# VHH binders against B3 domain-containing protein At5g26805: the designs that were tried, part 18

Target 1, 156 residues: B3 domain-containing protein At5g26805, of Arabidopsis thaliana (Mouse-ear cress) (q3e922)
Amino acid sequence: MIKSLFYTFLQTKHQEESNNSRDPNYPLFPQEIEIRPIAYFPWEIIKTLTTDEIISKFQLPMEKIRDTMLRHASEEDIYRTKFMSCETNILVKDLDTNTIHQGKLWKHPCENNFALRESWIEEFVKRRRLVVGMVVGMYWDFEACMFCFSVLDGRQ
Key: E = the ipSAE of ESMFold2; O = the ipSAE of OpenDDE; V2 = 0.75 times the mean of E and O plus 0.25 times the DockQ between their complexes.

## First folded at step 12 (VHH; framework vhh_5j56_2)

Design k5 (from k1 with T104L E105P; at its last look DockQ between E and O 0.35; V2 from the best seeds 0.00; counts 0 for: pae E 8.9 > 2)
Fold by OpenDDE, look of step 12:
Structure k5 (fold): chain B 156 residues (1-156), chain A 123 residues (1-123)
Amino acid sequence: as target 1 above (156 residues)
Amino acid sequence: QVQLVESGGGLVQPGGSLRLSCVASGASGFTFSRYAIGWFRQAPGKEREGLSLINPSGGGSTSYSDSVKGRFTISRDNAKNTVYLQMNSLKPEDTAVYYCVADLPYWSGEDYWGQGTQVTVSS
């Protein structure tokens, strides 16, 4: 948390009691406020959770996977993900709780999306009490080699 | 749009062999050599599974599922716009409808599927 001095034109109750409200030259007292850094979250994936995702698996667009965790994959490996079933272990950081979770990313050849299975239900849906209609965000952290996850809107 | 037509399916005894063909055709500008071609199969009541893949240009880059590795061989003839699946040592569990699929490199968004050819392995 970044501490910053905030100058408010709003008189504190104490200032109202002590200062003649009519004096335009009343001293502005700086107040130390905690500013939550506006975390720039470069969300690459923004999704409204569906019923299927709440009860089964989280779907990740194939294009996003290609452009992130598979960015440096060989052409052959890319084709394999397209035509062959594949599964890989990934890490997902929950930014809201500052926890890291291991998951399995699975791709069926006949589906256009990757699926986060197993850990998705236990470590996200249940743990975070996710429901249909919530908006979640994800992006790939290239430095940490993991997905970052956050709930963006909890409105049903 | 790409059209794929499979052929070569049929009835074969266990331990037998079949050679499937997939012929691709397209509208003006179609370049077969740009497409990766894969073989899939679907048995009754089972999910469709990928069996084999051959990359564009025929440069020998092939992949196989564990279920068919060592028994099936994929190859292509770009001059004929055709991909082959040589199936040896066939087993009853290989009974399925076999499909070929074409896709451009880097996941162009559309997969083109054939209508399938039936393969039945039975004594």
Scores: ipSAE 0.061, ipTM 0.481, lowest interface PAE 3.3, mean pLDDT 83
Fold by ESMFold2, look of step 12:
Structure k5 (fold): chain B 156 residues (1-156), chain A 123 residues (1-123)
Amino acid sequence: as target 1 above (156 residues)
Amino acid sequence: QVQLVESGGGLVQPGGSLRLSCVASGASGFTFSRYAIGWFRQAPGKEREGLSLINPSGGGSTSYSDSVKGRFTISRDNAKNTVYLQMNSLKPEDTAVYYCVADLPYWSGEDYWGQGTQVTVSS
């Protein structure tokens, strides 16, 4: 049930903002790069990668998920994420490679945080050759209805 | 600080019923009716499973997991700081330790958990 609410909420918002694209790799990105303003520092999540993130999953703070992806969700829906397992597909844009990837967003009721699981290892850790000690950043793009990702400090 | 004490667990035969109680207490300023209350269970070797939720206000809405929908009923008595879980048509797979959990609305802090009560469904 909570899974269904997440799915409906996220898809409706994404479709509402993505009028001309059904495919995450549709060539929308080149046009935006040419005219995008110089933005302030947007990073809502800054994390130094640990062994767990390289081996298993990327943790996302509950507060950030609530304030971004779920800002339009009712308080009842928010309470449900505390008590039942939640699993849904979301989009994550890698700003460094200008590519869009699918992530499986998951919340176990006994844990305080959400996490990207399953595809996180293949789509980011292995693809980008991420290692312990790298610093990454993420923020939620309300217009595109997806997370945006970048490696902020890649030297180790 | 909020303290939760579960009771009402025990041994029952398949098809039987139990009613669990969760009594809450707190320090100065504690207002039970503002808390969302839910029930979890955990069987040996399995992940914890959320079962039911009752909202603090706004129509008294309740939610149930598919595994217990139609068999379990959550309710609350705010005058007694108590939440109940009526469990009917119990099955062996319902065997677990049952926990109540309280969460304060609009707070991104820690949940409050009871110590649990054992429910065993066996012949």
Scores: ipSAE 0.011, ipTM 0.325, lowest interface PAE 8.9, mean pLDDT 75
ESMFold2 (binder alone), look of step 12: mean pLDDT 80; pTM 0.814

Design k6 (from k1 with G58T; at its last look DockQ between E and O 0.52; V2 from the best seeds 0.00; counts 0 for: pae E 7.3 > 2)
Fold by OpenDDE, look of step 12:
Structure k6 (fold): chain B 156 residues (1-156), chain A 123 residues (1-123)
Amino acid sequence: as target 1 above (156 residues)
Amino acid sequence: QVQLVESGGGLVQPGGSLRLSCVASGASGFTFSRYAIGWFRQAPGKEREGLSLINPSTGGSTSYSDSVKGRFTISRDNAKNTVYLQMNSLKPEDTAVYYCVADTEYWSGEDYWGQGTQVTVSS
């Protein structure tokens, strides 16, 4: 928690009791306030985990993949993702544990989502004890060329 | 809206050949050459699979699934708004309903599908 001084015109009860002088120059009283760090919301994908995701695969919207890891894909490659089954190796950084995991991203032509398979169950669901209802976030790190993952809300 | 109509399916013996056609039509402003066209098939009890793709424009690049590579050839005639799938060396496992699908070079989010044509490979 970042402590910052906030200057208020509000006198503490003790200050009110001590201030006998109607000084028109009302002093600013520094109050130490806990500033909640502005949650860096870099999350491009925010999802509540479903039953299917917990037992099988993590779903990533096609548009998000297109706009991130496939941003520089050739036209030919894009069409292939639409018409042909495709899979690619990806890296996923778990920001909570500071670990990197290799996974496979797969998409069926008839499905609108990519699916993170294989490593998802072992390296995330089991390892992190993910359950239905948890909220997770992901974003693409263009510099590192990997997804970043975090559990945002552990409430069932 | 784009309409696709497949034809050319039928019964063929193993080792035989078929040529499928997919004719595209659209409302005013439809430009066939802008569409990538692909062929899919679905066998009973199996998932639909992509077989082949031809990219937009004349001489567009082509792609094939491993299951049909070397046997199937996709081509297009933009003047006729038609895409062809030449299927050679057909096998019983090629038995399925074959569909053509069209998509623009732009992520329109909408794929247009034909009604399908039955291909049966049997001795």
Scores: ipSAE 0.508, ipTM 0.790, lowest interface PAE 1.0, mean pLDDT 86
Fold by ESMFold2, look of step 12:
Structure k6 (fold): chain B 156 residues (1-156), chain A 123 residues (1-123)
Amino acid sequence: as target 1 above (156 residues)
Amino acid sequence: QVQLVESGGGLVQPGGSLRLSCVASGASGFTFSRYAIGWFRQAPGKEREGLSLINPSTGGSTSYSDSVKGRFTISRDNAKNTVYLQMNSLKPEDTAVYYCVADTEYWSGEDYWGQGTQVTVSS
């Protein structure tokens, strides 16, 4: 994460300069530090992969989709996604490989989840050799209008 | 907490019409106009298909699936706690059990389903 690294670098450099004073009258107590390092944690969806996700589909809870992809959707559009089947082409960027993949989100009427089905298996499970127990993360990039994906734990 | 009763199904010839009704009731404080109501159908061996949706109360806009757009019309009468599905130009492929569904106060809660009403389109 470039922003997290830059924050950490700036804080460390300032702290070292404060610690190296040799003036006997210079306060040993450090001056106020205005910049705190903030860890960049963009993951809005974090999942430990289950058997169903390895053999069939990747489920995305409706609440998470509402808070990400549909954040600016009207109330009426959100009702429509609940009551009617929705098929929507999306893009997913694999941050680990820097590749972009097409997926089709599908939602069965009155279910709480969206799913990536065949596209998830072909473009991620098989390509990345994902297995049960791996942890993956996704977040929505509003500027690019796509999800970003990474394997967070369980890489080999 | 919400009870739904469908009616109006039956046997009809291709090209014919049926009007389905869905009457809702609930406990004290139940307000029908706060619910979105949808119609679904399911034929044996097929997945459940969402057909139409009418949004809550004032400005209650409607939506239709491609399979029924132009042939089916959803409407609601909030004074009678009733949603209707007018089905015109019926085809044999419309044969299914039809259900109405209400959401429990927006997105928080479980959906309530009616018992279903059979529609059969055959010559």
Scores: ipSAE 0.082, ipTM 0.510, lowest interface PAE 5.8, mean pLDDT 76
ESMFold2 (binder alone), look of step 12: mean pLDDT 80; pTM 0.810
ESMFold2, look of step 13: ipSAE 0.032; ipTM 0.432
ESMFold2 (binder alone), look of step 13: mean pLDDT 80; pTM 0.806
OpenDDE, look of step 13: ipSAE 0.311; ipTM 0.709

## First folded at step 13 (VHH; framework vhh_5j56_2)

Design m1 (from k6 with W107Y; at its last look DockQ between E and O 0.32; V2 from the best seeds 0.00; counts 0 for: pae E 4.3 > 2, unsure alone 64.1 < 65)
Fold by OpenDDE, look of step 13:
Structure m1 (fold): chain B 156 residues (1-156), chain A 123 residues (1-123)
Amino acid sequence: as target 1 above (156 residues)
Amino acid sequence: QVQLVESGGGLVQPGGSLRLSCVASGASGFTFSRYAIGWFRQAPGKEREGLSLINPSTGGSTSYSDSVKGRFTISRDNAKNTVYLQMNSLKPEDTAVYYCVADTEYYSGEDYWGQGTQVTVSS
């Protein structure tokens, strides 16, 4: 949670009615407020980066992948992906840097999630200096046929 | 719930052949023909890899990994609730535990795995 100081500069209606004179020296009282990050509605995937994701692969929830990238895939292709460990080339647009990166989506036969392995470490973790605890977001752009990526919290 | 039982594994010399069987069973309402069946293998110290798949909805289309293409053949007998993997021209690198897996719908639920059968290719 981000703590910020909020300065109340607006006089209450009662204060405005009682103070005939615009006292330029009206004391502003700083109040500490907790700002909750606004949940970005467009993000299909929001997650906090784990150690494993920093060192090896980025995990993508199966349901999200199924409902987005694979939504129009043939049943045969789906089974191949699932059972044959076929890798699928994907594009990922980094919205923060306005760059496009190629990656390979993979699913381990014994795991429920998909994973982005190739290019993830070099193109994202290292390039963006991602660390454990950062919050990242992704969504599928149906028009562009690519994922959009952004660091939502923990921006260095 | 679906139970899968693999059989047919064993010791074979390089260049030899084996035929694996995967028999499926389920509770009331089990319809074998609705299940896609795949074969996997796992060698010591290696990740489990998919070898072959036979689909129900696509008229029984088959898929093979590059590592086994041309050597292995998957087939099914729905009357026997069985899927077969004919393995020809076996190599030492084919040594692994072989598993069958069943799924009715893509990414819709739990995959059912057999216990596996050991295949050893050695001179």
Scores: ipSAE 0.310, ipTM 0.687, lowest interface PAE 1.4, mean pLDDT 85
Fold by ESMFold2, look of step 13:
Structure m1 (fold): chain B 156 residues (1-156), chain A 123 residues (1-123)
Amino acid sequence: as target 1 above (156 residues)
Amino acid sequence: QVQLVESGGGLVQPGGSLRLSCVASGASGFTFSRYAIGWFRQAPGKEREGLSLINPSTGGSTSYSDSVKGRFTISRDNAKNTVYLQMNSLKPEDTAVYYCVADTEYYSGEDYWGQGTQVTVSS
């Protein structure tokens, strides 16, 4: 039931999942033009990648998830998210390659972090050849209902 | 600081029932009704699992995991600073250490945990 409530919440406040939208890199509408100030710094999550992020998972703090993806969630749903296991599918746009990737966001009960696990390794670490010491950034695009990702500082 | 003490665990036959209690106490100004209270358990060799949640206040809503829905009932008595977990139709897979946890909203990060109480379901 936590998965059902979490998924329903995301679908009513975010882009609906459907068979027609399973190709996130093949948009149905003209690409949006971003209207933001020059030198825009939107990064809500900035991380220097550690060994754990290269071999296992990318952690997303509960505070950031609450303030972004779950900002319209009820107090009851927030407590449920904290106390129960949940898993949901999300979209992440790689701004450097202009491609959209699907990820599974997972949370363990009573942890204050969400995580992208196997999908992070396959869709980002392996694809982008990420290594320890690189700095990455993420932010939530409320109109597109997805995270946006970029490598902010590449390291060998 | 908030302190939580679980009690009511023990040995029970399959199909039996137990009632766990979680008694909370705190410093001056502690208001139990403002806390969400949850139960979780951990069996040897398994990950922790969340079982049930009761939201703040006397009219707080309740939630249950699929593994216990219909068998377990959470309730609270704010006058006694106590949360209960009534466990019915117990199965061997319910064997675990049971913990209650209290938290508040908004960046609290303050999880208050009990010491746990053992529940064993076997013949």
Scores: ipSAE 0.196, ipTM 0.608, lowest interface PAE 4.3, mean pLDDT 76
ESMFold2 (binder alone), look of step 13: mean pLDDT 80; pTM 0.810

Design m2 (from k6 with Y106R; at its last look DockQ between E and O 0.42; V2 from the best seeds 0.00; counts 0 for: pae E 5.3 > 2)
Fold by OpenDDE, look of step 13:
Structure m2 (fold): chain B 156 residues (1-156), chain A 123 residues (1-123)
Amino acid sequence: as target 1 above (156 residues)
Amino acid sequence: QVQLVESGGGLVQPGGSLRLSCVASGASGFTFSRYAIGWFRQAPGKEREGLSLINPSTGGSTSYSDSVKGRFTISRDNAKNTVYLQMNSLKPEDTAVYYCVADTERWSGEDYWGQGTQVTVSS
């Protein structure tokens, strides 16, 4: 949770009525408020990073991949992806840094998950200094044919 | 639920051939012809890899990995609920446990795997 200081500058109704509204010495009281991250509607995938994801691979649910990058894939292509091409090249745009990264999406043959491997550690974990507990978001850009990535919470 | 049983594995010399079989069985309502069948293998210390696929929806179209293309042939006999993998020109690197997998015509979240059959290619 991001803590921020909020300064209330709004005068109470009583202060407005007392015509002292122009007192330049009106004390601003800082209040500490917890800002909840706004759930971005466009995010298809929102994840809290786990230890395994920090040290190894970023897991993507199969249904999310099916409903995004494979949404318009033929049945044959889906099976090829599942059974033959367990690894596919993908592009990931880091929205925070406005950079594009190439990665390999791997489908575990025995699990209902995909994983971004290899480039994930170097291009994201290390580059962005990702740590356990950070919340990240991803969505598929159908026009650009790439994933978009952002750190939603825990930005250092 | 679908059960798959692989057979045909064994010891063979380099350059030899084997024919694997995968027999599928299921409960009432099981229709073998609706299932795509693939062959996978897993060598010691390596990840399981897909080798070949035969699709029902595309008139039995077949796919092969680069590692086995030209050497392996997948086929199916729907009357026998069986898929075959003809393996020719076998190499030592083909040594692995071979598995068949079945999936419905629609990518379902559930795959059915056999127990596997050992293939050993050695001089």
Scores: ipSAE 0.347, ipTM 0.719, lowest interface PAE 1.3, mean pLDDT 85
Fold by ESMFold2, look of step 13:
Structure m2 (fold): chain B 156 residues (1-156), chain A 123 residues (1-123)
Amino acid sequence: as target 1 above (156 residues)
Amino acid sequence: QVQLVESGGGLVQPGGSLRLSCVASGASGFTFSRYAIGWFRQAPGKEREGLSLINPSTGGSTSYSDSVKGRFTISRDNAKNTVYLQMNSLKPEDTAVYYCVADTERWSGEDYWGQGTQVTVSS
C-alpha cells in the first residue's frame, strides 16, 4: 500500500514538472487531484454509460472478464461459462468513495457478455447518481480479488 | 475455418434412445483434439439450452446440465474427428433441434456451429 501511494505521488510531481513545456503539441491538462494509488489505474474496461446501463444492467465483455477476473481460471472452467449458465458473487470497490459493494455477475450461454443487474442499479447508478454520457472505468485487483471502479469523466 | 455436421436425429418413442454424431472438418493443419465440443438444443419458442461439454484436455473431462445428467453421455473419437451424444430415457420435452459447437483457446473469439439435427420424441 505504501509503495502504491509513493508511486502516485511521484507521478503527480513528474507531471507538474513537465507542464512547463511550451510545445504546441503538449496538451494542457486541468487537474482535479484526488490521492489514489496509481497501481489501480490501468483501466481494463472503459465505458461510456448508455441508457441501458442507467436503467437495466452493466454489461462486461467476455474477453475482458477472461483477461481479468478469470485470468487464472482453468481452461475447463472458462469453457463452462460458454456452454453453461453461471452466476457468481463479486466485490466491487468504488475508488472514489473508498467503499466496497457486493454484486452478482451473471452469464447466459447464448450471450457473449457477463452482466451486473439489480445490484449495479442500486449500488452504483442510484448511489452515485450516474447519468448517460459519464465515462467509468473498471479493473481487476488480483491482490484483493475484486473489481475497482471509478468515474473517469463526469461530463454531461 | 471449421465445419461441423450433426447427424443421428429422428423420431423416437418416449423411453427410447438415440445417438447423435458431430463430425468436424477443417483446412490443412486442422487438429480436432484441440477443440472443446458442446451440445446445445433449442425447442420451438424456447431459448437455446446448453446440455453437455467435452473438454480438449488430456483427460477429456465432461460436464452436463442438470436436465440431462444421468441420461445423456458425451464422448469423442479424435481419430474420426467426431463427438457423440448418447441420449437415453428420452422424454417428449427432449424434442428439439440439437446443435454441436466447437471452440478453442478460452473463448478467444471464434466458435463454430453445426446446422442442427431434429430430435422428436413422440408416441
Scores: ipSAE 0.101, ipTM 0.521, lowest interface PAE 5.3, mean pLDDT 76
ESMFold2 (binder alone), look of step 13: mean pLDDT 79; pTM 0.806

Design m3 (from k6 with S63Y; at its last look DockQ between E and O 0.37; V2 from the best seeds 0.00; counts 0 for: pae E 6.4 > 2)
Fold by OpenDDE, look of step 13:
Structure m3 (fold): chain B 156 residues (1-156), chain A 123 residues (1-123)
Amino acid sequence: as target 1 above (156 residues)
Amino acid sequence: QVQLVESGGGLVQPGGSLRLSCVASGASGFTFSRYAIGWFRQAPGKEREGLSLINPSTGGSTYYSDSVKGRFTISRDNAKNTVYLQMNSLKPEDTAVYYCVADTEYWSGEDYWGQGTQVTVSS
């Protein structure tokens, strides 16, 4: 919890009752307030990076992909993706660097997940110096038709 | 639960043909016609790749990967709960274990796979 000092300039009821409201020497008492971070949870995917993800591929749950980039996909497109085209080109915007990257999303034929493989290592792990234990977030931008990526925790 | 059994694999010379069969069976209530059936293959040291799919929901539409398009033909016999993969003009690169897969939903977590059948194309 982030503690911040808040100076309230609001006259206490006692100050309103005391006719001496114009005392320029009224001590401002700092109050410690707990700022609850407004958790804007735009992130559809939040992951702590594993060793495998650092050295090989970034895994994406099938349901997340289904509910985002493939939400409006035709039946044909879905089957093509699942059975024929193990790979699909996607765009990923790195929000931290404001850069757009092309990636290939791969569907594992035997597992209920997708993965970014080669593009993930070169365009993200190496470029951003990602390490095990970092927390990353992703969400689908329906307007821009791309994923948005950010490192949420562990920014060195 | 659905069980799939592949057959028809073997050794063939380049340019030869094979016909694979995938027979599906299931518990009470199993309706073969509701399943999309596909063929995959896995060569040594390579990832499993999709080759062909037949989709019942689209009136039996068929799909092919570029690697097999024009050479392979998928078909189904619902009366026999069987899907076939006719493989023509076989190449050494087609050497792999071939698997049948069944799925009823686009994103079902339960794909049913066969044990596979070995196809070897060699002179």
Scores: ipSAE 0.065, ipTM 0.415, lowest interface PAE 3.1, mean pLDDT 83
Fold by ESMFold2, look of step 13:
Structure m3 (fold): chain B 156 residues (1-156), chain A 123 residues (1-123)
Amino acid sequence: as target 1 above (156 residues)
Amino acid sequence: QVQLVESGGGLVQPGGSLRLSCVASGASGFTFSRYAIGWFRQAPGKEREGLSLINPSTGGSTYYSDSVKGRFTISRDNAKNTVYLQMNSLKPEDTAVYYCVADTEYWSGEDYWGQGTQVTVSS
């Protein structure tokens, strides 16, 4: 459910707040939370790679960028991104290898699709040996101002 | 549906000026002031280029691409359902078909386009 939050076992700095408990309702997060399906945490974008993404560029639908990187953007900035060209440098952290890579996020005016261009093929497809049908996940880290990337499933 | 009609295009000398108009109309319940309106252009053999945007309401914020900032001015008159593009200091590279575009549904994908008006800057 959209209204619910889900738990995780990421407790590295909150051991006092997340002490073990036999109470099945004891929350594992530092904050008070509602349980969500764990399969979507923390992935705001889950995508099965296509041929074009393996040979050219990683495509990101406009609504996914709006819901992640631009989630707190003003209505005016959202209108701007829809009507104007958008080309900006971003950082993408590969969580599987703990490395940070530069990408260029690009959108043509009048289109509802963003793309990572330039080094996507070299920095991800070739480096990680990505193939069609693999499932990848991404989420936007607002504190670090970057996307975080992981390969979630290597089969169709 | 929303209909947009551009006018004011034509042939002009380099350094000259033109003012484009975009008049909007729609079915019952159409409210022009709720629409963000943008201007785009497309020259032969080139990709479409976003030029300017004016947000909803009479006093809506405006944005310009670097290629036209300082030379073009967008404005709207919600009482007349019209958006204007004042184009000054025109250059041959401004030669294109100019379109107005309207969208209010926050990325729902329902963009309304005009049929375009030709602007030619030539000696």
Scores: ipSAE 0.057, ipTM 0.459, lowest interface PAE 6.4, mean pLDDT 74
ESMFold2 (binder alone), look of step 13: mean pLDDT 80; pTM 0.817

Design m4 (from k6 with S61R; at its last look DockQ between E and O 0.40; V2 from the best seeds 0.00; counts 0 for: pae E 7.2 > 2)
Fold by OpenDDE, look of step 13:
Structure m4 (fold): chain B 156 residues (1-156), chain A 123 residues (1-123)
Amino acid sequence: as target 1 above (156 residues)
Amino acid sequence: QVQLVESGGGLVQPGGSLRLSCVASGASGFTFSRYAIGWFRQAPGKEREGLSLINPSTGGRTSYSDSVKGRFTISRDNAKNTVYLQMNSLKPEDTAVYYCVADTEYWSGEDYWGQGTQVTVSS
């Protein structure tokens, strides 16, 4: 939990009662407040980075891909993606750096997941100095037709 | 549950041809015609790659990877619960274990795979 000092300028009941509201020497008491992280609901994918993801590929659950970038895909396109096109070009916007990156989404033939492979290592792991244990988020922007990426926790 | 059995693999010289077969079987209620059938291959040290697909819902539309387009032909015989892969103009690079896969639904968590059949193209 992130602790921050908050200065309240609100008149205490005592100040209201003492009619001395204009005392320039009224001590401001810093209060320690716990800042609760605002749960950003837009993240469809939240992952803690594993060793494998740092050195090899970023895994994406099939259901997430199905429900996002392939949501409006035809049956034919789905089968083609599953059976033929092991790789599809995608765009990923890094929200932290406001940059757009081209990636290749790969469907594992035998597993129920997708993965960003080569593009993930060069464009994200190395570029952003990602390490094991960091929490990252992704969501699909339907308007822009791209994934949005951000490091949610573990920012060095 | 669906079982797939591949056959027809073997040793062939470059430029030669092979015809692979994939026979599907299932429990009561199995309807072969509802399954999309595809062929994959896996060469040593390489990832498994999709080669060809035949879709039931699209009137048997066929798809091919660039690597095999023009050389390979997929077809099906629903009466025999069999899918064929005619492979012509074979190259050494086509050496791999070839697998048949069946799927009925989009994003099905249960793809059915055969055991594979070895294809070796060598002079």
Scores: ipSAE 0.213, ipTM 0.622, lowest interface PAE 1.6, mean pLDDT 84
Fold by ESMFold2, look of step 13:
Structure m4 (fold): chain B 156 residues (1-156), chain A 123 residues (1-123)
Amino acid sequence: as target 1 above (156 residues)
Amino acid sequence: QVQLVESGGGLVQPGGSLRLSCVASGASGFTFSRYAIGWFRQAPGKEREGLSLINPSTGGRTSYSDSVKGRFTISRDNAKNTVYLQMNSLKPEDTAVYYCVADTEYWSGEDYWGQGTQVTVSS
């Protein structure tokens, strides 16, 4: 179900340039294979919601934040974030409703988890009627400087 | 595996100073200068608080929490595999167990923790 959420045909020069071809004029894979549907699956973070997320906070592992929001941070900034307390406002776009919400990202010093706290319950759990077992996805949009959120496997 | 041993804690009056030491040792291939070293503290019933960090970069850049900036100074002596925390103008609120922590690799390794040293500021 997660594999089929977004079908997007992405035929751009950026995709061609990232292709690991040895011969640009005659690629290893002939052109006719490019007509296959390309499943657009941008989700850098995929999480099945637990009880704690429904009643308290949305937990995000440090490595996921490092690999997304902090991907281009300097080594010093990464060390500072890991060893010092961190609290900051972030934006989260709900792609399903096309709305932007403010979240507060908090990290306990030297823990391997971040959490969206405070408004997470009102802005997402209550608003979207999220329940335990739903699967959600998030990715970081560097141009917009925000996370993008969607329910990937929800309840009807 | 890296071993960290803190020392230099004790009882001190408000306004006093202490210098904590954190000595690191490890197996063959251990290179102390490649570790970021941080100081944390934990008072009874409180969460751990990050105090200061010294990076492994060329300059060994330092960072401080607002609660200790201007009063505490972190430094390292790579020849002795030691990191220091100079604590000045101590307050009763600084009473805690102080830990040093070494970060083995950029976010991909385990953190190594010392056993802690008690600092008590009498009030």
Scores: ipSAE 0.036, ipTM 0.424, lowest interface PAE 7.2, mean pLDDT 75
ESMFold2 (binder alone), look of step 13: mean pLDDT 80; pTM 0.814

